VH-VL binders against Putative uncharacterized protein F40H6.5. Designs and how they scored, part 19

Target 1, 136 residues: Putative uncharacterized protein F40H6.5, of Caenorhabditis elegans (q09277r678to813)
Amino acid sequence: RMVNFANVMEVGDNITITGHIWQNASESTFNLYVGMDPKYLQSYISIHINMRWATDGIVYNYFWGMWNYQFESYSTRPFSRGLPYVLSVVRGINYYDVYGNGQFIKKFGIIGSVALHQVGAMYGYQQWNIDTVKMN
Short names: E, the ipSAE of ESMFold2; O, the ipSAE of OpenDDE; V2, 0.75 times the mean of E and O plus 0.25 times the DockQ between their complexes.

## First folded at step 8 (VH-VL; framework fv_ucenprubart)

Design w5 (at its last look DockQ between E and O 0.09; V2 from the best seeds 0.00; counts 0 for: pae O 9.4 > 2, placed apart)
Fold by OpenDDE, look of step 8:
Structure w5 (fold): chain C 136 residues (1-136), chain A 124 residues (1-124), chain B 108 residues (1-108)
Amino acid sequence: as target 1 above (136 residues)
Amino acid sequence: QVQLVQSGAEVKKPGASVKVSCKASGYTFTSSYAMAWVRQAPGQGLEWMGLIDPSGGSTWYAQKFQGRVTMTRDTSTSTVYMELSSLRSEDTAVYYCARGPYDSSWYENWFDPWGQGTLVTVSS
Amino acid sequence: EIVLTQSPDFQSVTPKEKVTITCQASQSIGSYLLWYQQKPDQSPKLLIKYASQSFSGVPSRFSGSGSGTDFTLTINSLEAEDAATYYCQQYYSTPPLTFGGGTKVEIK
């Protein structure tokens, strides 16, 4: 489901997302879209996280802010099915740093104009549960 | 089974050029990885020279080597090349290619694996 | 450019002893710090990424810590096979990537 976060992020801001992953999940996808009215598969994705639970890591199919099946990268997955999670997104000067359960998982670079990729409102599209979203 | 195999040792005169090759295997050459070049003078530390994205062939060179270094790739042979011109004695070093993750938005500049290295000796 | 200063340049250590190598950055680099191991006549091998994350296959006696400007590589109990030169590398600012000067660890 889509979750709206309407606050504008500045450098140094941290968005904390909490929830839980289904115990019998086969795949969990989490997308953060840039903009006020994001559209799935049509808007820039600031952060894309895909967990295929038959594998051991996180898959990133990110190409210049858009999902692209041709390009995949991987990182350690600090999440587990059936357990709660904490996802932290920290806004850098030209990137987002993402942490999972306190562990750094990936930096998402801002491509092109930083202004175009600044977050006024973020929308989470997910196949796992999101319970809270807050910025501090 | 990812491997980077580099060309053999070279001996050059000052003013000459050298072209070192790095053949990649065990992964898809044009996906998710860039190739960096790092050199090491005898008994010295590591010095980053630049990198190339095999997907598209875009390059970035350290300012120290700009105008003197050229990095290219041949996707048909999964090979990256590093050419250094106007060689001088201080260019004597072991030259390494090293694979780095790339996700089309950011280079994660940790390198694994490394090639075996290519010794380039520049002497008159 | 960001300058990394390693300390010490050299140390000779008895097996089973603890080894500590430091890397100081000229400015804050967050956790974007790597550690490499280079044994004689071999290519460098990645040990630690993001300051404290061990790379696959790295023995548990190796650990990294630190953030900001001060980083440490620790070998909890030195083995003979750990004789090598260790380098830190920052990737906070890209380009350029920069390495520390290296720390050579020899076995007594």
Scores: ipSAE 0.007, ipTM 0.637, lowest interface PAE 9.4, mean pLDDT 86
Fold by ESMFold2, look of step 8:
Structure w5 (fold): chain C 136 residues (1-136), chain A 124 residues (1-124), chain B 108 residues (1-108)
Amino acid sequence: as target 1 above (136 residues)
Amino acid sequence: QVQLVQSGAEVKKPGASVKVSCKASGYTFTSSYAMAWVRQAPGQGLEWMGLIDPSGGSTWYAQKFQGRVTMTRDTSTSTVYMELSSLRSEDTAVYYCARGPYDSSWYENWFDPWGQGTLVTVSS
Amino acid sequence: EIVLTQSPDFQSVTPKEKVTITCQASQSIGSYLLWYQQKPDQSPKLLIKYASQSFSGVPSRFSGSGSGTDFTLTINSLEAEDAATYYCQQYYSTPPLTFGGGTKVEIK
C-alpha cells in the first residue's frame, strides 16, 4: 500500500499502520520515502523496516542511491505470521521511534544530513496487508 | 527493455586520450543512482574504474585512475562518457558500463545490465 | 579495502563432473556476495545474489553457499555451455566495486 502525505512529516508526527501478517509470509517491508512526489520504488528511503519471517528480528537500514549493508541495525519483533499487527513510527529530531503492537522496539538514527530527510510518502509491501493508515 | 549500448572499438597511440560512450534506453536515465565503468585487459579480471550519478553528475573514481579518468553525462541523450587520458599499452582492455540501483524495493545493490563492451587498443 | 581471493585460478573438468569454486573475503561481509558468469566475448552475467540465491533463469545445477568470509559456487554436473570465467563480487560496502580475480572453467 502506497500513501502520499499531504505535508512533509514533521518532528512529533506519528504514522500508524494496522493490518494482518499472511499465514505463509516470508518478508514484510515498510519504507518512509523522501520527497512529496517521490518516484515510488526509485526514491530515497529515510527508514527501511524489514521483517524476514525466517528470523525473530527486524532489519533496519536506509537507501540513498545504494544500500550500505554495514549500517544495518536490528530489533526484536513483536509480530507473528497469521496475526494482526500495529506498527507506529514517530519522527524525532534526528531519529525515528518505532513501536510494534504498542511496544517500543527501536530508536533508529537518521543517517546522513537530517535536513535532507523530508519524508512525504510511505510504502508497505510484500506478505502483509495494510488495513488502516493514520498520521497524527 | 533496458539496454546500455556503447560506442565502437578504438585504436589509440600511447599518450592519447579515449572517450567511450554508453547510451541508456528502456528506463528513466536520471532515476538510476549510479553508472559504473569497469575494464578488463585481455585474459585478465574485472577492474572497477569509477561511478557517476546520472542525475547530478557526481563522480567517484578508483584511486588507480584518479587524475587520468573523467566521467560525464548528457541527460538530454541519456548517455554517460568515460574519458581516459595519457594512455599506455597496459590500458588496452574492453571497457564496460553497468547500471547501478534503480529499484530500492528489493534491497538490491548490484549492477545490471552491463553494456556490450568497447575494445580500446593502445599500440604504436 | 575488502579483498576477494578466488581459488582455483583455472579448472579443466570432465563433462558431468562437479565444479567447486571458492571466494574468500579479507573481512566478514555477511552474505552480501554476488557470483557472475562471463562466457568468452560476452559481458558478465549475474548468477547468484546474497551468497546463495539464484537470479531468474539460472539453471538449478548452479548453487552458492557460505557466509562471513568463506563462499563457494558449485556446478553440480558441468555442461558444455558452462565453460566460462566465474567472478565473485562483494556488495557489503560499496563503492568501491570489489571483484575476485576470477576462475576459468574449461571442458576437458
Scores: ipSAE 0.157, ipTM 0.710, lowest interface PAE 4.7, mean pLDDT 89
ESMFold2 (binder alone), look of step 8: mean pLDDT 88; pTM 0.895

## First folded at step 10 (VH-VL; framework fv_bexmarilimab)

Design z1 (from x1 with light chain S92Y; at its last look DockQ between E and O 0.56; V2 from the best seeds 0.00; counts 0 for: pae E 9.1 > 2)
Fold by OpenDDE, look of step 10:
Parts: sequence; C-alpha cells; structure tokens
Structure z1 (fold): chain C 136 residues (1-136), chain A 123 residues (1-123), chain B 108 residues (1-108)
Amino acid sequence: as target 1 above (136 residues)
Amino acid sequence: QVTLKESGPTLVKPTQTLTLTCSFSGFSLSTSGVGIGWIRQPPGKALEWLAHIYWDDDKRYNPALKSRLTISKDTSKNQVVLTMTNMDPVDTATYYCAHRLFYDSSGYYFDYWGQGTLVTVSS
Amino acid sequence: EIVLTQSPGTLSLSPGERATLSCTASQSVSSSYLHWYQQKPGKAPKLLIYAASSLQSGVPSRFSGSGSGTDYTLTISSLQPEDFATYYCQQYYSTPYTFGQGTKLEIK
C-alpha cells in the first residue's frame, strides 16, 4: 500500500517499517518514491528493495524514468518467511542505509542527482504485511 | 496530432451541477502513462488544478474541491467527464482539459491543452 | 499545499532585452516536477519548459530555465515581440498541483 509521508525525507531521517513476512512468500517489495502523493506506477523510485525468496538476498535498484538492471545491487537478507520483521531505511547525504531486524545490511548509493531524491512516500507490496510505518 | 476539446453548458445556475466533457484525439487513454487533467481559470486570475484521471482509472482531486468533483473516463469514446456539484458564481471560469504524459525522467506536466470553455455561473 | 510565488507580478521590458522571471516555492520541490507555461490572452496555456530546465519541443532557445529546491527561474535572453505574455510556474510534486500567480510580461 502507498503511504504518504507528512514531510519529505531529509538527511538523517529513518523510515521504519514493521510487519511480518508471509509463510509462503515468493517476493516482498518496498519502494521509496520521490514526491508527495505520487502516482505509484509513474513516479520516481529513489530506492527499490525487493526480497526474492527463491534466493538468499535482497535486490536493490531504482527507477529514474526507467529501470536499469545494470545498476541492480544485492545484500544479505536477515528476514525469514513467516516471521515478523523490522525494516529501516536511513537517508544519508548521498545514500540510504538499510537495516534489517536491527542490523546493517546495505548501503544503497543514490544514483543521479541527490537533490532530486526528495522522498515523500513509500509503497510496500507483495507477500508481506506492513503493520506500521514511521519516520523519525 | 493531439487535440482536446471541452464541451458542456456555458451557463449554469447556482447550486446546479456542471458537467463538462473532454473529447480528445491523437492518443488513447489506455496508453500507459497517459492522463487527462482539468484546470480552470477565473477571468483575469491564475490557473487552478481540479482533477486528474490516469489510464488505469486512478483519480486525483484538488483537496479543496474534492467533495464537489467527480472525474471519469470512457476510453472507447476518447472522452473524459468532469462533474462539479453545487456551482457558485465564484466557480465562473474558463475550464480546460489537458493531456498529461509521463515520459522518461521529465516528470509530470500538461503538454497539450484544449481551448477551454468559459462557464458562467449566474442566476 | 505548496504555494508558488512568482515575481515580479508585472515585468515591463522592450524587445531585445533580457527577462528574468522568478518562481519561489513554499517548500522544496524536485526540479523534475517544476514546469513553466506561457499563456497569451484568450488562449490556453502552452507548455514552455518542463522539469525546470528542459525546453518543450518547438520552444526557441532564447528560453531557459534553471533552479532547484525552492527557487526557480525562467530566462528569456532576448525578448521577441511574441514573447510578451503571462508566464506561470507549476508544480506537480504534491497535490494540489498548484500554479504560481503568474508574471505578466508586457511591452514597455
């Protein structure tokens, strides 16, 4: 579901998401969108976090007018199907630090103009529940 | 060639409902990324966005007017309809429909506009 | 809502002169969502510049746009007679998608 933030994410801000992964999940995905009240199918995605449960990792990418798979990156996945999770994304000056269940798992470099990465919304979808979304 | 044309009553009484139709050609509202927005402009004043409908039937409304606005589309007829209830003289304006395209990294904008139709609300 | 304030309200210049129009947003707006429109009397607005600095097809190169964050500028390097019109900035960053109040560029 799309969640619109009250304010644009700034350097130092942390998006914390809680919920649980489905027992038989195949994919679980989270996007940060540029803008406030974005069109989820047509808006810039500052960060794409995709858990593919057939593998043992998390796929990261971005959408800046188009998907470019050559910029796809990976990390470990400290999450498990059927269990609760805590996902945190911290906005750095030119990166996002991604945390899973309290541990650092990936530094996601911002591609393109950092000034354009004004994140005002998130969208979580596929086989996981999102119970809470907070920005601090 | 993209063209849009607004049609509907040019005179509406207070409290009545305005129904405007945007007829377009040169594109399809089934095309991904395409949308149509309505914008109005009171005489001698600035532009005000009213509503927008996307190819996937997603709809956006001006929060200040949301309770009065309904936007819908008929893709087969290449038409978008805007209804606005409880019209008031302050709603007197030229009403435009405009084509919206999302392409590459350019964001959202209205690249083609209809000529607009002046709607006067008066008793 | 994001308020776009344009300045000056009216700009009186002569052909050949340089015009600088300002658009200030009440909060930071991604440049990809800031656009400029030109409107002549009795006509619909015409997209002039999109994404802060990209010229719409057919727009003369004397037009340029710049800026980021809260401050954006439309520049006309050498005014032509047909450039005298009202210019609006617009943001598609958040709803409602607001327009500036406009700058009327009139001939001196």
Scores: ipSAE 0.021, ipTM 0.701, lowest interface PAE 4.3, mean pLDDT 89
Fold by ESMFold2, look of step 10:
Structure z1 (fold): chain C 136 residues (1-136), chain A 123 residues (1-123), chain B 108 residues (1-108)
Amino acid sequence: as target 1 above (136 residues)
Amino acid sequence: QVTLKESGPTLVKPTQTLTLTCSFSGFSLSTSGVGIGWIRQPPGKALEWLAHIYWDDDKRYNPALKSRLTISKDTSKNQVVLTMTNMDPVDTATYYCAHRLFYDSSGYYFDYWGQGTLVTVSS
Amino acid sequence: EIVLTQSPGTLSLSPGERATLSCTASQSVSSSYLHWYQQKPGKAPKLLIYAASSLQSGVPSRFSGSGSGTDYTLTISSLQPEDFATYYCQQYYSTPYTFGQGTKLEIK
């Protein structure tokens, strides 16, 4: 599910999504994209949040024409297959604070020049439902 | 080497439908991330983006022209087709197809244009 | 729609001089999607600079780009005879994808 923001995401903005993880989920992904009308594999990703349900954590990265595996990072995952979830991502000055089910789980540092991370959309996909999207 | 070439009529009458074909070589539209766009330039004026089609058949249209445009692809023939309905003399322009893919990896920066074809809309 | 306004419309300079071309967007654009093209008469545009400041392969180092937000600049540090052409900025940030009106760089 792609959601285009009315405005570029600003410091202090909080995007929250809710929904349910599929009972048989293998992978679930959330991206914040640079640009107002981004395209997968062509557009830059400011934060990539990837859940591989065969493991117990969340994988974080960014995409700037390629994935940067040396900057790949991890957190524990408060989500479970078949259960509801709440994911929140809060934009800081040079980082994102990530919350899962109300719990702080990761501070992800913005790579490179912060000014280039003009986020205009989110894209959530794979084996989860996204029922609501809210940005404050 | 990547090449693109536009083909179709060079003269159409007002109200007719224009069909342009972009024939290309040196890449496949089945490759993830690949897309073909159409851009036009009226004589002596600025470039105007018309439409884009991607490897996954996602299509994007200039909103001002969307009701008149249809873009499609035939990956096996290495062709992209643009159809524009209800042509008017204001649509007289050189029409370009272009391959655009921006990676910042392995030195791949794709921006290749066809030579363009002038389409004149006149009685 | 994001309007790109280029200035000056025409720039008359001699070989060896420094050229500075301006592109102003009607609203903020991610510089990652701001590009510069060169076009000579009867030819298709040729990409020079992508992502505001990155030099395309095969483009001489005398070309450089800078800017962010709404204000972008193309600079040619020492003009060569082959640099006299029309230059366009282009944004791929938001649909419709738009081009500036062009700056014609003429030999003085």
Scores: ipSAE 0.007, ipTM 0.598, lowest interface PAE 9.1, mean pLDDT 86
ESMFold2 (binder alone), look of step 10: mean pLDDT 89; pTM 0.904

Design z2 (from x1 with light chain S32Y; at its last look DockQ between E and O 0.71; V2 from the best seeds 0.00; counts 0 for: pae E 11.1 > 2)
Fold by ESMFold2, look of step 10:
Structure z2 (fold): chain C 136 residues (1-136), chain A 123 residues (1-123), chain B 108 residues (1-108)
Amino acid sequence: as target 1 above (136 residues)
Amino acid sequence: QVTLKESGPTLVKPTQTLTLTCSFSGFSLSTSGVGIGWIRQPPGKALEWLAHIYWDDDKRYNPALKSRLTISKDTSKNQVVLTMTNMDPVDTATYYCAHRLFYDSSGYYFDYWGQGTLVTVSS
Amino acid sequence: EIVLTQSPGTLSLSPGERATLSCTASQSVSSYYLHWYQQKPGKAPKLLIYAASSLQSGVPSRFSGSGSGTDYTLTISSLQPEDFATYYCQQSYSTPYTFGQGTKLEIK
């Protein structure tokens, strides 16, 4: 599900998505995209949040024309297959704070110039439903 | 290697529907990341983006013209078609189709263009 | 919609001179979505620079681009006869994708 924001994401903005993990999920992904009208293979990703349900964690990265596997990082995952979830991502001055089901799970640092991370959309896809999207 | 060519009528009367075809070679619209757009240029004036179609049939339209535009593709014929309804003399322009080359995810730009076709809307 | 304003409207220079062309966006955009094109009379536009500073394949090294936020620049370090044309900037940050009004670079 692609959601284009009305405005670029500002410091302090909190995007929250809710939904349901598929009972048979193998992978679930959430991206914040640079640009107001992104496309998966064409737009840069400020934060990439990837759940591979065969493992116990969440994989984080960014995409700037290529994946940077040395920058890849991890957190624990408070979500379960077949259950509802709440994912929140809060924009800081040069980082994102990530919350899962109300629990703080990751501070993900923005590498490079913050000015280049003009986030204007989100894309959540693969084996989860996204029922609501809210920014406040 | 990559080539695009616009075809269609060069003279259209007001209120008629314009149908333009972009015929291309050197790439396939089934390739992930590939897209074709339409851009027009009134004589002596700036370029105006009209519409775009992607390999996965995702479509984007200029909001000012969305109600008048339809874009579609025929991957087997290597063609993209633009239809614009209710033509008016202000729509007189050279119409271009253009391709995006995606070496990396560097954004949406138009790397190869057709030669353009002038469409005149006159009574 | 994002308006791109190019200056000057016309730039008259001689071969061998340095050209500097400006593009100003009505709001901040990521440089990755700011691109430059050259158009000669009777011809389609030709991509020169994508993502503010990346040269398209086959573009001579005398062309360079820079900028961020709202302000972007195309520079031609030593003008050749074939460089006299109209230049457009274009943004793909948000729809509608928009072009500047152009800078015509002509022989003095």
Scores: ipSAE 0.006, ipTM 0.581, lowest interface PAE 11.1, mean pLDDT 86
Fold by OpenDDE, look of step 10:
Structure z2 (fold): chain C 136 residues (1-136), chain A 123 residues (1-123), chain B 108 residues (1-108)
Amino acid sequence: as target 1 above (136 residues)
Amino acid sequence: QVTLKESGPTLVKPTQTLTLTCSFSGFSLSTSGVGIGWIRQPPGKALEWLAHIYWDDDKRYNPALKSRLTISKDTSKNQVVLTMTNMDPVDTATYYCAHRLFYDSSGYYFDYWGQGTLVTVSS
Amino acid sequence: EIVLTQSPGTLSLSPGERATLSCTASQSVSSYYLHWYQQKPGKAPKLLIYAASSLQSGVPSRFSGSGSGTDYTLTISSLQPEDFATYYCQQSYSTPYTFGQGTKLEIK
């Protein structure tokens, strides 16, 4: 589901998402969108977090009119299917720090102009439940 | 070649409902990323965005006018319809429909415009 | 809403001169969501620049756009007679999408 933030995400802000992964999940995905009222799955995505449960990791990427697969990166996955999760994404000066279930798991470097990464919304989709979304 | 054309009444009485139709060609509103927007311009004044509709029937409205606006599409007819209720003389303007293909930018901009239709609200 | 303020209101120049038009946003706007249009009397607006600096197909290269944050600029390197018109900036960063009040470029 799409969640529009009240304000643009600033350096130091933390998006915290809670829920649970489906027992038979194949993919679970989270996007941060540039803009305050983005068109889901169409607008620029400042960070793409894609859990592919056939593998043992998380795929990170971004979408600036297109997916840039050459900058695809990976991390460990501290989440499990059928279990609750806490996902946190912290906006740094030129990166996002991603936390899973309380542990640091990835520094996602922002590619291109940092000034373009004005995140005003998130979208979580596929096979996980999102119970809460907070920005602090 | 993309073309758009606005049609509807050019004279509306106060409190009446305006119904405008955007007929287009050269593209399909079933194409992913495509949208049609409505923008108006009072005589001698700036442009004001009203609403737009996407290929997937997602809609956006100007919050200041949302209660008065309804946008819909008929993909099979290549038409988008805008209704605006409770018209007032201040709503006198040239009304444009415009095309947007979303894939080249996240922002909604309008690359093709109709000629516009002047709608005068007067008793 | 995001207010776009264009300056100057009117710009009087001669053919061949360089034109610099300003668009200032009331808050920071991603450059991907800032666009420029040209409008001639009795005609619909014409897209010139999208995403702050991307030239729309068919638009002469003398047109260029730049800027970031709150400050954006449309530049016409060497004015041609057909360039005298009103120019609008527009943001699609947040709803409602808004236009500047316009800069009228008139012949001196």
Scores: ipSAE 0.361, ipTM 0.837, lowest interface PAE 2.0, mean pLDDT 90
ESMFold2 (binder alone), look of step 10: mean pLDDT 90; pTM 0.925

Design z3 (from x1 with light chain S92H Y97R; at its last look DockQ between E and O 0.17; V2 from the best seeds 0.00; counts 0 for: pae E 10.0 > 2, placed apart)
Fold by ESMFold2, look of step 10:
Structure z3 (fold): chain C 136 residues (1-136), chain A 123 residues (1-123), chain B 108 residues (1-108)
Amino acid sequence: as target 1 above (136 residues)
Amino acid sequence: QVTLKESGPTLVKPTQTLTLTCSFSGFSLSTSGVGIGWIRQPPGKALEWLAHIYWDDDKRYNPALKSRLTISKDTSKNQVVLTMTNMDPVDTATYYCAHRLFYDSSGYYFDYWGQGTLVTVSS
Amino acid sequence: EIVLTQSPGTLSLSPGERATLSCTASQSVSSSYLHWYQQKPGKAPKLLIYAASSLQSGVPSRFSGSGSGTDYTLTISSLQPEDFATYYCQQHYSTPRTFGQGTKLEIK
């Protein structure tokens, strides 16, 4: 599910998605993209949130023409296969605060020049349903 | 530091298949996010993107040329190979390989190109 | 595909003058994906300006870029002899990535 924002995401904006994880999920991914109408491996990703269901954590990165595994980071995951979820991402001045099911789980630092992270879209995909999307 | 160099035939007959090799140093294809692309420039004309290949073997092709292009890599030899089938005189151009443009932690883009190789297609 | 149209095709100026080069996209492009290259005869293109307005390392401050949406501009405030070259804008907002047809900046 892809959503283009009407305006660039601003400091203090909170994107919340809800849905449920597939029973047999292997991966579930949420990205905030620089610009609109994102294209895989072309559009820049300000924050990449990747759940690998064979493990118990979440992998975070960004994409700027390449993945930067020097800056790859992790958190624990409050989500389970086959259950509903709430994921919320709050834009800070040079970071994102990530919440899962109401719990703070990660502060992810915005890499490089903050001014270049003009986020205009989200895209959530792979083995989960996204039922609602709200910018607050 | 970072270098790329194109090699292959400089003269190809119409209908033949062109094979170009990009040899590079100063970085590794095994490094996550690394990509090598091919761009061509007909004499006196604009640059045209052809294809890219990435460290994880993901490949992207110009849709207008996709049926004629194949890109591959050999990480142990630091080489990327482009094959273009059914060459025609309109394909006469300088062919460049280039490192994928990427953003580093210093806030600057790295953008490295080879010197290019002129390929002439004629009988 | 996003077509980038540059104007003028050729710009004839003297050293010390100000050059203004235009790049117009056939549809809106995020400025983060629009770049400017300089190319001299027989050489590969060199990145000058990335993300519409940011100078690449080692590029003199007489170069500047601006614009958003469909309209972008490269400015050279006081031309030096080494600035006479062909300039291309390039986008990779949408596949295929495309280049403008170029503006040749030549000595008058």
Scores: ipSAE 0.008, ipTM 0.540, lowest interface PAE 10.0, mean pLDDT 85
Fold by OpenDDE, look of step 10:
Structure z3 (fold): chain C 136 residues (1-136), chain A 123 residues (1-123), chain B 108 residues (1-108)
Amino acid sequence: as target 1 above (136 residues)
Amino acid sequence: QVTLKESGPTLVKPTQTLTLTCSFSGFSLSTSGVGIGWIRQPPGKALEWLAHIYWDDDKRYNPALKSRLTISKDTSKNQVVLTMTNMDPVDTATYYCAHRLFYDSSGYYFDYWGQGTLVTVSS
Amino acid sequence: EIVLTQSPGTLSLSPGERATLSCTASQSVSSSYLHWYQQKPGKAPKLLIYAASSLQSGVPSRFSGSGSGTDYTLTISSLQPEDFATYYCQQHYSTPRTFGQGTKLEIK
């Protein structure tokens, strides 16, 4: 689901998402969008977190007019299908720190102009439930 | 060639409902990334965005006018319809429909516009 | 809503001169969401610049855009007779999408 933030994400802000992964999930995805009221899948995605359950990890990317597969990166996945999860994304000066179930799993470097990454919304979709979304 | 054309009544009485149709060609609203927006401009004044409809039927409205606006599409007819209820003389304006033809960057700006239709609200 | 304030309201210049038009946003806007239009009397707006600095296809190279955050500028390096019109900036960073009040570029 799409969640529009009250304010643009700033350095130090932490987006925390809770829910549970589907028992038979094949993919679970989370995006941070540039803009305060973006069109899902049609706005700049500052961070793309894609869990492909056929693999052992998480795929990280971004969409800036196009998916930049050249800069696709990966991390471990501290999540399990059928179980609750906590996903946290912390905005750094030129990166996002991604945490899963309290565990640091990856620093996602922002590619391009950091000034353009004015994130105002998130979208979680595919085969997981999102129960809460908080920004602290 | 992309074309858009607004049609509907050019004179509306106060409290009546305005129904405008945007007929377009040269593109399809079934194409991902495509959308059509309505923008109005009172005589001698600035532009005001009203509503937008996307290919996937996602609809966006100006919050100030949302209660009065309804946007819909008929992809098969290449038409988008805007209705605005409870018209008032202050709503007198040239109404434009416009669209973004293709998705080359995030967000929506309008690279193609209809010629606009002047709607006068008067008793 | 994000208010876009354009300045000056009216700009009187002669052909050949450089024109600088300002658009100030009430809050920071991603440059990707700021655009410029030209409008002539009795005509629909025409897209000139998208994403703050990208020149729309078919638009003369004398037009350029720059800026970031809250401050954006449209520049016409050497005014041509056909450039005298009203120019609007527009944002779609937040809802509602909004336009500036316009700058009328008139011939001196």
Scores: ipSAE 0.599, ipTM 0.892, lowest interface PAE 1.0, mean pLDDT 93
ESMFold2 (binder alone), look of step 10: mean pLDDT 88; pTM 0.882

